VH-VL binders against Ras guanine nucleotide exchange factor D (gefD). Designs and how they scored, part 18

Target 1, 231 residues: Ras guanine nucleotide exchange factor D (gefD), of Dictyostelium discoideum (Social amoeba) (q8is19r433to663)
Amino acid sequence: GSNIIAQQITIIDNEMLMAIPPSQFLHKSFSKESKSPQFHDMVSKFNEWARWTSSEILSKEKLVERVVTLSFFIDLAKSCVELGNYNAANAIVGGLNHSSISRLKLTWERLSTKVTQDYDRLLSLFDLSMNYKNYRDEIKSTKAKIIPYLGLFPKDLIAIEEGNDNFTNNNLINTEKFRLLYQTIKKIQSYQQPLFTFKTSEPIKQYLKNISNGLSEEKDFHSISHKLEPR
Below, E stands for the ipSAE of ESMFold2; O stands for the ipSAE of ESMFold2 at other seeds; V2 stands for 0.75 times the mean of E and O plus 0.25 times the DockQ between their complexes.

## First folded at step 5 (VH-VL; framework fv_ontamalimab)

Design k36w (from k36 with light chain Y101W; at its last look DockQ between E and O 0.49; V2 from the best seeds 0.00; counts 0 for: pae O 8.4 > 2)
Fold by ESMFold2, look of step 5:
Structure k36w (fold): chain C 231 residues (1-231), chain A 118 residues (1-118), chain B 112 residues (1-112)
Amino acid sequence: as target 1 above (231 residues)
Amino acid sequence: QVQLVQSGAEVKKPGASVKVSCKASGYTFTRYGINWVRQAPGQGLEWMGWISAYKGNTNYAQKVQGRVTMTADTSTSTAYMDLRSLRSDDTAVYYCARDEWLYGMDVWGQGTTVTVSS
Amino acid sequence: DIVMTQTPLSLSVTPGQPASISCKSSQSLFHTDGKTYLYWYLQKPGQPPQLLIYEVSNRFSGVPDRFSGSGSGTDFTLKISRVEAEDVGIYYCMQSIQLPWTFGQGTKVEIK
């Protein structure tokens, strides 16, 4: 079931989150892979989660199998949210929203109403309106473990660094800039906590670590999608 | 604090329409759906339908399909239920309830009494 | 539609004594996500319903620990270990695995 797979995804994402030293968020180091390899490992895995989602759905030539697969990934994203893994949940939702997937009308129409309502909640949660307001409100929750969507931290840190000078108009140190940077890094560190609550399934974990093997390339998604549902 | 406040009681004749409002406060309106549940006098609870405050899509109970329209106005954080072609067996208290992912219907409005009589 | 059947339909209970309410569904409420979608609500006199128990056995925030839920598949039970005067009202079970959402017919709990 989707709960067991979500747990293994969360173990993998947390291992990558725990491995990122704070220096990779300083001085825009995240813009260069050579200065932020652990940060980029987690970004790469995020993109793998998204590509995995799309590729698995597109690999199902039979409509009934495609509907089951689509339903599974919606349930998986929901399970990730419930575990506090917003990073993987957002990646999976991104794969579901890929234009080659969203156009599959025959497949989407056959989802159960419950699964369709669950997908609606996921779309609302990761809506980009008002600087991800719904997501930002959600992560204020008291869940014991949160793996945040990693992609928002570079945006926030760039805004602080570019919007503030190091010195005030009176040539004094701009302590507010450094306070904002410190608060952001402390927030990232607050999420870097070990997991204690679920067992590793080594076969599932190894499959998920090697997910890139055998996936369709994104360049092929459009043509596969149109062959599956021409309209 | 999270709250749903409904419009006041209404008395209608058979064949008329009623529109009940449900104003949400204390949370992000578009993150949750709204269920509508009614209770006829001395009777149990009956689910009428659901609306997404995000996309506006709906699901209606078969008994009221074709007579009900549910809408959501995100600018005022208000959900509406419009029930048309009223019959005497539509006399009930109508509740709105927030659709929470984990808890289900976790917050309920105070109810709106609709009386249909000739 | 999934039919939810409650027994008994009414209870008169001496204060401090236990109460037990059965709820049976016409179909399994177990979903492939690993959850069972069975809920309990209390409607006190003159009030809207309020959530007591979600997912069979989890007490909602602020619900006293004298309330407990149990069951699986199609058979579920709500227990009140010691009924108090504030527990008076109508108890409903509800399923949300399949539209339309359906409620049991209610169990009225009164104090003798």
Scores: ipSAE 0.302, ipTM 0.732, lowest interface PAE 4.9, mean pLDDT 89
Fold by ESMFold2 at other seeds, look of step 5:
Structure k36w (fold): chain C 231 residues (1-231), chain A 118 residues (1-118), chain B 112 residues (1-112)
Amino acid sequence: as target 1 above (231 residues)
Amino acid sequence: QVQLVQSGAEVKKPGASVKVSCKASGYTFTRYGINWVRQAPGQGLEWMGWISAYKGNTNYAQKVQGRVTMTADTSTSTAYMDLRSLRSDDTAVYYCARDEWLYGMDVWGQGTTVTVSS
Amino acid sequence: DIVMTQTPLSLSVTPGQPASISCKSSQSLFHTDGKTYLYWYLQKPGQPPQLLIYEVSNRFSGVPDRFSGSGSGTDFTLKISRVEAEDVGIYYCMQSIQLPWTFGQGTKVEIK
């Protein structure tokens, strides 16, 4: 079921999260892969989760199979949130929200109303309005192990770097800027904790690690989508 | 603690309108929907409708379609149900309930008694 | 609309004895997403309803383990292994597989 797959995704994401040295967030090192290879591995996998979601739905020529697959990925994102894996959940939501998927009206109309409402809640959680306020409030209230949405850390660090001068108007070191940077990096490190609760399924884990093999390229999504539902 | 606190009892004449409020606290209001359920005296539970606090879209039960408007005010974390053209058979206790994605209606308001009498 | 039919409508139980409530739906509550959308609520006297069981058999937080749910398709059961005085009230099953959400008629559980 989706909970077992969510657990394996979470194991994979946590392994990548734990492998990122703090230095890869310093001095905008995350902007270059040669300076931040582990960070980029996790970003690449985030994009793979999203592409996997879209590609699997588009691979289902029969409407009934496409509805089952769409419902499965909504439930998978929900399971990831329940496990504290907001990174994978956001990636899956991104794949579901891709224009080539969201246009599949015959497929979306066939979902149960409950599943449709669940998707609306997922969109709300990861809505970028007010600097991801809903997401940030969610992770503040969560006391269990979480895997945060990775993409917010570079955005926060860039905002601190670009929004604060290194020196005050008295030409002194702006210690508040460096306090903000340090606190953000400490927050990242606070999420880098071992995952003790899930059994590894090696066959499922290997499938998920090699998932990009056989996925449709994003450039092809539009044409596939229009063949499935021409309107 | 998640709480839903509803407005007080109302007495109305047939043909009037009533607006019941449901103030949410202890959670991010825009992440969840609100269901409205009513219970006539001595009777069971009847679902009236649902609103997304995020998108504002609604679903209404056929029995009240055209007479009900559900709204949400994100600035006050308050959902509203406006029922128009009241009839005596609208006499009921009206509940709001948070629509939690795993549990469904997990937290309920205390109820608002609406009495429609001549 | 999906009709939810509960039996019995009233149940008088000696304290400490088991109770069983049946709920039948007019259509399957099993969805192609693999989930079964059946819920149980308890309404104690003078109280709003409270969630007991979600998705057929899962106890909501704080619900004692003497409550259990079972069933599939169209036929569901709530069991109370040992009825206590605090269990008095009206029990409702509910479906959320399709709009409108619908409740059973309720089963009133009393202590005799």
Scores: ipSAE 0.012, ipTM 0.584, lowest interface PAE 8.4, mean pLDDT 87
ESMFold2 (binder alone), look of step 5: mean pLDDT 94; pTM 0.955

Design m01 (from k36 with heavy chain K55S E100L L102K; at its last look DockQ between E and O 0.92; V2 from the best seeds 0.00; counts 0 for: pae E 2.1 > 2)
Fold by ESMFold2, look of step 5:
Structure m01 (fold): chain C 231 residues (1-231), chain A 118 residues (1-118), chain B 112 residues (1-112)
Amino acid sequence: as target 1 above (231 residues)
Amino acid sequence: QVQLVQSGAEVKKPGASVKVSCKASGYTFTRYGINWVRQAPGQGLEWMGWISAYSGNTNYAQKVQGRVTMTADTSTSTAYMDLRSLRSDDTAVYYCARDLWKYGMDVWGQGTTVTVSS
Amino acid sequence: DIVMTQTPLSLSVTPGQPASISCKSSQSLFHTDGKTYLYWYLQKPGQPPQLLIYEVSNRFSGVPDRFSGSGSGTDFTLKISRVEAEDVGIYYCMQSIQLPYTFGQGTKVEIK
């Protein structure tokens, strides 16, 4: 079920989160892959979760199977949120919201009302408005282990780096800039905690680590989507 | 801290309409949906519907389908339930309740008594 | 619609003694996400309902440990290990596995 798969996704994401040294968040190092390889591994996997979601739905030629698969990924994103894995949940939501998926009207209209309601709740959580206010409020109120949406930290760190000089007008160190950077880095480090609550399922984990091989390329999504539902 | 405050009691004639308000405070209104649940005198609880404060999407119980409209005003953090063509069996206390997803309906308004009589 | 049936509908308990309320659903409340969507609410006299138990057995924040929920599939139980005066009211089970959400008829718990 989606609960077991969400657990393995969370193990994989946490391993990548734990592997990111703090230096990859300094001096805009995350802007360049050669200076931030572990950070970019996790970003790449985020994109892979999204592509996996879209590709699996598009692989189902029969409408009934496509509806079941769409429902499964909504349930999977929900399970990830419930485990505190907001990174994977947001990636899956991104894959569901891909234009090649969102246009599948025949598929979307056959979802149960409960699953449709669940998807609305997920969209609300990851809404971009007011600088991700819903998401930021969610993670502030959660006291359990979480895996945050990683993509938000570069935005925050870039804003600090570009909005502040290293030195004041009198060539003194700008201590407020470095305080802001420190607070952000400490927040990231607070999420880098071991995960003890799930057992690894090695067959599922290996499948999930290798999902890139065999997935349709995004360049083909539009064509496949129009073959499935020509309008 | 988290509160849902509803509008006051109403007395209506059959065939009229009623609009009950539910003002939210202490949380981000668009994050969670609002359920409407009613309770006729001496009776159990009956779910009437749900509205997303995020999207405005609604689901209504079949019994009130066609007579109910639920809305959400994000600028005032207020949800509304408009019930039309009132009948005597619509006499009830109407509650709004926050939809806290996995936890269910965690915070309830104080209730709004609607009495329908000739 | 999923029909939720509670027994007993009324229950009079000597203070300090246990109470048990049964809830049966017309369909399984077990979802493919591994969760079972059965909830318990208490409505004290003159108050709105309040959440006691979510997902069969989890006590909501601030709910005393004398309340416990159990069950699976279609059969569920709420137990109060030692009934106190503040526990008086009407207890409802509810399912949220599908819309419309539906409640049991309620079980009135009184002190004798």
Scores: ipSAE 0.623, ipTM 0.836, lowest interface PAE 2.0, mean pLDDT 90
Fold by ESMFold2 at other seeds, look of step 6:
Structure m01 (fold): chain C 231 residues (1-231), chain A 118 residues (1-118), chain B 112 residues (1-112)
Amino acid sequence: as target 1 above (231 residues)
Amino acid sequence: QVQLVQSGAEVKKPGASVKVSCKASGYTFTRYGINWVRQAPGQGLEWMGWISAYSGNTNYAQKVQGRVTMTADTSTSTAYMDLRSLRSDDTAVYYCARDLWKYGMDVWGQGTTVTVSS
Amino acid sequence: DIVMTQTPLSLSVTPGQPASISCKSSQSLFHTDGKTYLYWYLQKPGQPPQLLIYEVSNRFSGVPDRFSGSGSGTDFTLKISRVEAEDVGIYYCMQSIQLPYTFGQGTKVEIK
């Protein structure tokens, strides 16, 4: 079931999160892969989760199998949110929301009303409106250990750098700017906590770590999608 | 503090329509959906439907399908339930309740009494 | 539609004594996501319903620890270890495993 898979995804994502030195967020290091290899490994895995989602659905030629697979990935994203893994949940939602998947009318129409409601809730959570307000409200109100959507922290750090001068109008160091930068980095570090509640399934974990070697390339998604549902 | 405040009591004749409002405050309105639940006098609770404040998508109970329209106005943070072709057995207290996902319906409005009588 | 059946429909309880309410569903409420979608609500006199228990056994924020939920599959129980005057009202179980959501008939709890 989706709980066990979500747990293994969360173990994998947390291992990558724990491996990122804070220096990779300093001085916009995240903009250069050579200065932020662990950060970019986690970004690459995020994209792999998204591609995995789309590729698995598109691999199901029979409509019944495709509906079951679509339903599974919606349940998986929901399970990731409930475990506090917002990074993987957002990646999976991105894969579900890919134009080659969202166009599959025959498949989407066959979902149960409960699964359709769950998908609407996931889209609401990760909506871009008002600078990810729903997501940020969710993270602020949650007290448990989480794995945040990693891509939002570089966005925040860049906004602080570009929205604030280093010096005030009186040639003094703008201490508020540097306090904001420090607080953001400290917040990232606060998420770098071990997981104690999940048991590892080594076969499943190994499969998930190597998932990209069986996936269709994104460039092929459109043609596969059209073949499956021509309209 | 999270709060749902509903419109006041209504008395209607059979065949008329009623529109109940539910104004949300204390949270981002588009973050969670709204359920509508009614309770006839001396009876239990009956779910009527759900609306996403995010997308406007709805699901209605079969018993009221075709007679109900639920809407959400994000500019005023207000959900509406419009019930048409009223019958005497639609006499009930109508509640809106926030859909807090895994926790269920955590915050309820105060209720709106709708009386359908000739 | 999933039918939710509560027993008893009415209880009179001496203050400080325990109470127990049973809820049975016509179908399993256990989902393949590993969760069981059973909820308990209390409607005090003149008030809207309030959430007590989510997902079988979890007390919602601010709910006293004298309330406990248990059960699995199709059979569920709400227990009040020591009934107090503020606990008077009608208790409802509800399922959310599928739409439409459905409630039990309610159990009225009164103090002798």
Scores: ipSAE 0.648, ipTM 0.846, lowest interface PAE 1.9, mean pLDDT 90
ESMFold2 (binder alone), look of step 5: mean pLDDT 94; pTM 0.954
ESMFold2 at other seeds, look of step 5: ipSAE 0.468; ipTM 0.790
ESMFold2, look of step 6: ipSAE 0.605; ipTM 0.835
ESMFold2 (binder alone), look of step 6: mean pLDDT 93; pTM 0.947

## First folded at step 6 (VH-VL; framework fv_ontamalimab)

Design k36s (from k36 with heavy chain K55S; at its last look DockQ between E and O 0.90; V2 from the best seeds 0.00; counts 0 for: pae O 2.5 > 2)
Fold by ESMFold2, look of step 6:
Structure k36s (fold): chain C 231 residues (1-231), chain A 118 residues (1-118), chain B 112 residues (1-112)
Amino acid sequence: as target 1 above (231 residues)
Amino acid sequence: QVQLVQSGAEVKKPGASVKVSCKASGYTFTRYGINWVRQAPGQGLEWMGWISAYSGNTNYAQKVQGRVTMTADTSTSTAYMDLRSLRSDDTAVYYCARDEWLYGMDVWGQGTTVTVSS
Amino acid sequence: DIVMTQTPLSLSVTPGQPASISCKSSQSLFHTDGKTYLYWYLQKPGQPPQLLIYEVSNRFSGVPDRFSGSGSGTDFTLKISRVEAEDVGIYYCMQSIQLPYTFGQGTKVEIK
């Protein structure tokens, strides 16, 4: 089932999270791949999880198989949330919410009501409203292990760096700015904890590490989607 | 401290309507669904429907389809169940329950007694 | 609709003795996500139902370890290793694998 695959995704994502030194979050280092290679590895995998989701659904020419695959990825995102892997869950939701997927009305209407309700909860969790309020509330207090959605930290750090001067009106060092930066970095570090709970399945882990080699490119998704469901 | 507090008891005549409120506190209202479950005197539990506090999507039990409307007001964190064309067999205690992802119906309101008398 | 059948419907038990309640569903409650969507609730006199067991065998927070759930597929059991006076009430099994959610008829547990 989907919980075994979610566990392996979480092992992979945690290995990448653990590998990011804090320096890659400072002074917009994350905007330059040469200054932030481990950060960019995790961003690349995030995009790969999303592309994998969309590509697998679009690869199913038969409606019945496409419905099963769509249902599987919703269950997978739910399992990732339950394990505290919000990064992979958000990536999978992004793949499900891709315009080439969301337009597949014949496929979506054949989902069970339970799976449809689960997807509704996933959309609520990662809703953009009020600066990701639902997501931010979710991660404050719920799980012993959290792999956070990585993409919010650059946005928060940019807001601190560009919204605050380095010096006050009296030409003193703006210690409030540096306190805010420090607190954010410490928060990231608080998530960088080892994961000893799940048993590695080497066949599944190798499959997940190599999924990009067989995936359709995003530029082709629209064309494939219209072939599958023209209206 | 997750809590659901329901409106008070109602006495209605056949053919009337009743609207039961369920105010949520202690959690992010839009994160979970709300189930409505009723219990006729001396009888078991009967699921009536579900609403998403996020999307407003609903699912109703077939027995009450066409007579029930469930709504959610995110500004007040309150769910509502409006049951119309009441009959004597609608006499029951009506519960709201939070639909939690892992635990199912983990938090229940105190119940609202609706009596439909001839 | 999935029919949930409980046995017995009533149970008188001597304090400190075990009790066992059976719940059978008309179809499998196992979902492709690897979970089985079977729940147990207790409704004490004059109170709303309260969750005891989720996903067949997991005790909800604050539920004493004398309660245990087991089973798979269509056949499930709730056991109380030693019944206490505070355990009096009506026990319901419930499935949430598909809508409509359905409950068993209830098992009333009394002290004799």
Scores: ipSAE 0.541, ipTM 0.804, lowest interface PAE 2.4, mean pLDDT 90
Fold by ESMFold2 at other seeds, look of step 6:
Structure k36s (fold): chain C 231 residues (1-231), chain A 118 residues (1-118), chain B 112 residues (1-112)
Amino acid sequence: as target 1 above (231 residues)
Amino acid sequence: QVQLVQSGAEVKKPGASVKVSCKASGYTFTRYGINWVRQAPGQGLEWMGWISAYSGNTNYAQKVQGRVTMTADTSTSTAYMDLRSLRSDDTAVYYCARDEWLYGMDVWGQGTTVTVSS
Amino acid sequence: DIVMTQTPLSLSVTPGQPASISCKSSQSLFHTDGKTYLYWYLQKPGQPPQLLIYEVSNRFSGVPDRFSGSGSGTDFTLKISRVEAEDVGIYYCMQSIQLPYTFGQGTKVEIK
């Protein structure tokens, strides 16, 4: 089941989250990989979760196998949300929502209604409308320990940096700007807590750490998708 | 506090329509689906359908397919169930229930009595 | 449609004594996501149904630990270890593995 895989994904994501020093969020350091290597490791893994999702579905030439694989990844994203891992869940949803996957009409139509309803809920959760309102509301009312969607913190920090001057017109320090930055950094640090709830499966963890090996590249997704389900 | 508040009781003649409202509060309306369940006098519970408050997608029970329309208005956080061509055996209490993907139907409205007679 | 069959349809229980309700489904309620989609609801007199147990055996928030669910596949049981006056009402099992969602006939529980 998807619960065991989701647990190992969450262990991997939490290890990366714990490794990010707060300095990598200061002074837009996250904009340069050389100044934010641990932050970029986690971003890279996010993109790997997404690419893994799309590539696995596209690797199934038979419709029945493709439907099973699509169902599995929807269940996996759901399991990640249930564990509080919104980062991996959003990555998997991104892979499912990739244009090369969403166009697979024959595959999507064969999903059970239960799985289709679950996907609808996942799309709602990570919808970007109103500055990710649904996601932001979710994490305010969520469990004590989560792994947040990492990509929102750079967005928020850039908005604070570019929307406020460091000094007022009177050459005084703009304390409101620095209060906003501090609150955001403090929030990130509040998520950097150890996991004590999951047993590590070393074979599964090693597979997941190395999933990028042999996956189709995103540039090839379109052509593979059209071979599977021509228009 | 999560709450679903339904519109008041209705008395209708056969062949008429009824529209029951279900106003949600205390949670993000678009994050959850809404189920509609009815209970005829002295009888058990019967699922009628489901609607996504996010997408507007619906699934209806076959028994009411073609006579029911479920809608959701995100601006007022209100779901609606419109049942047409009413028959005497549509007399029931109609419930809305929030559809939570882990817990299922975890929060229910107070119910709306619809009586179809004469 | 999946038929949900409850037994008994009615119980009269001495306060403090146990009660047990059986629910049998016409098809397995086990889903490929590893979960079993069987739920228990209590409808107290004059009230809407309220969730007691989700996914066979998990108590919903605020449900006392005298309620327990068990079972697998097609056979499920709700147990009340010590029935109290507030437990009076009609108990329903429900499946949500596939549409249409279906309920058992209900089991009315009363105090002697």
Scores: ipSAE 0.509, ipTM 0.793, lowest interface PAE 2.5, mean pLDDT 90
ESMFold2 (binder alone), look of step 6: mean pLDDT 94; pTM 0.955

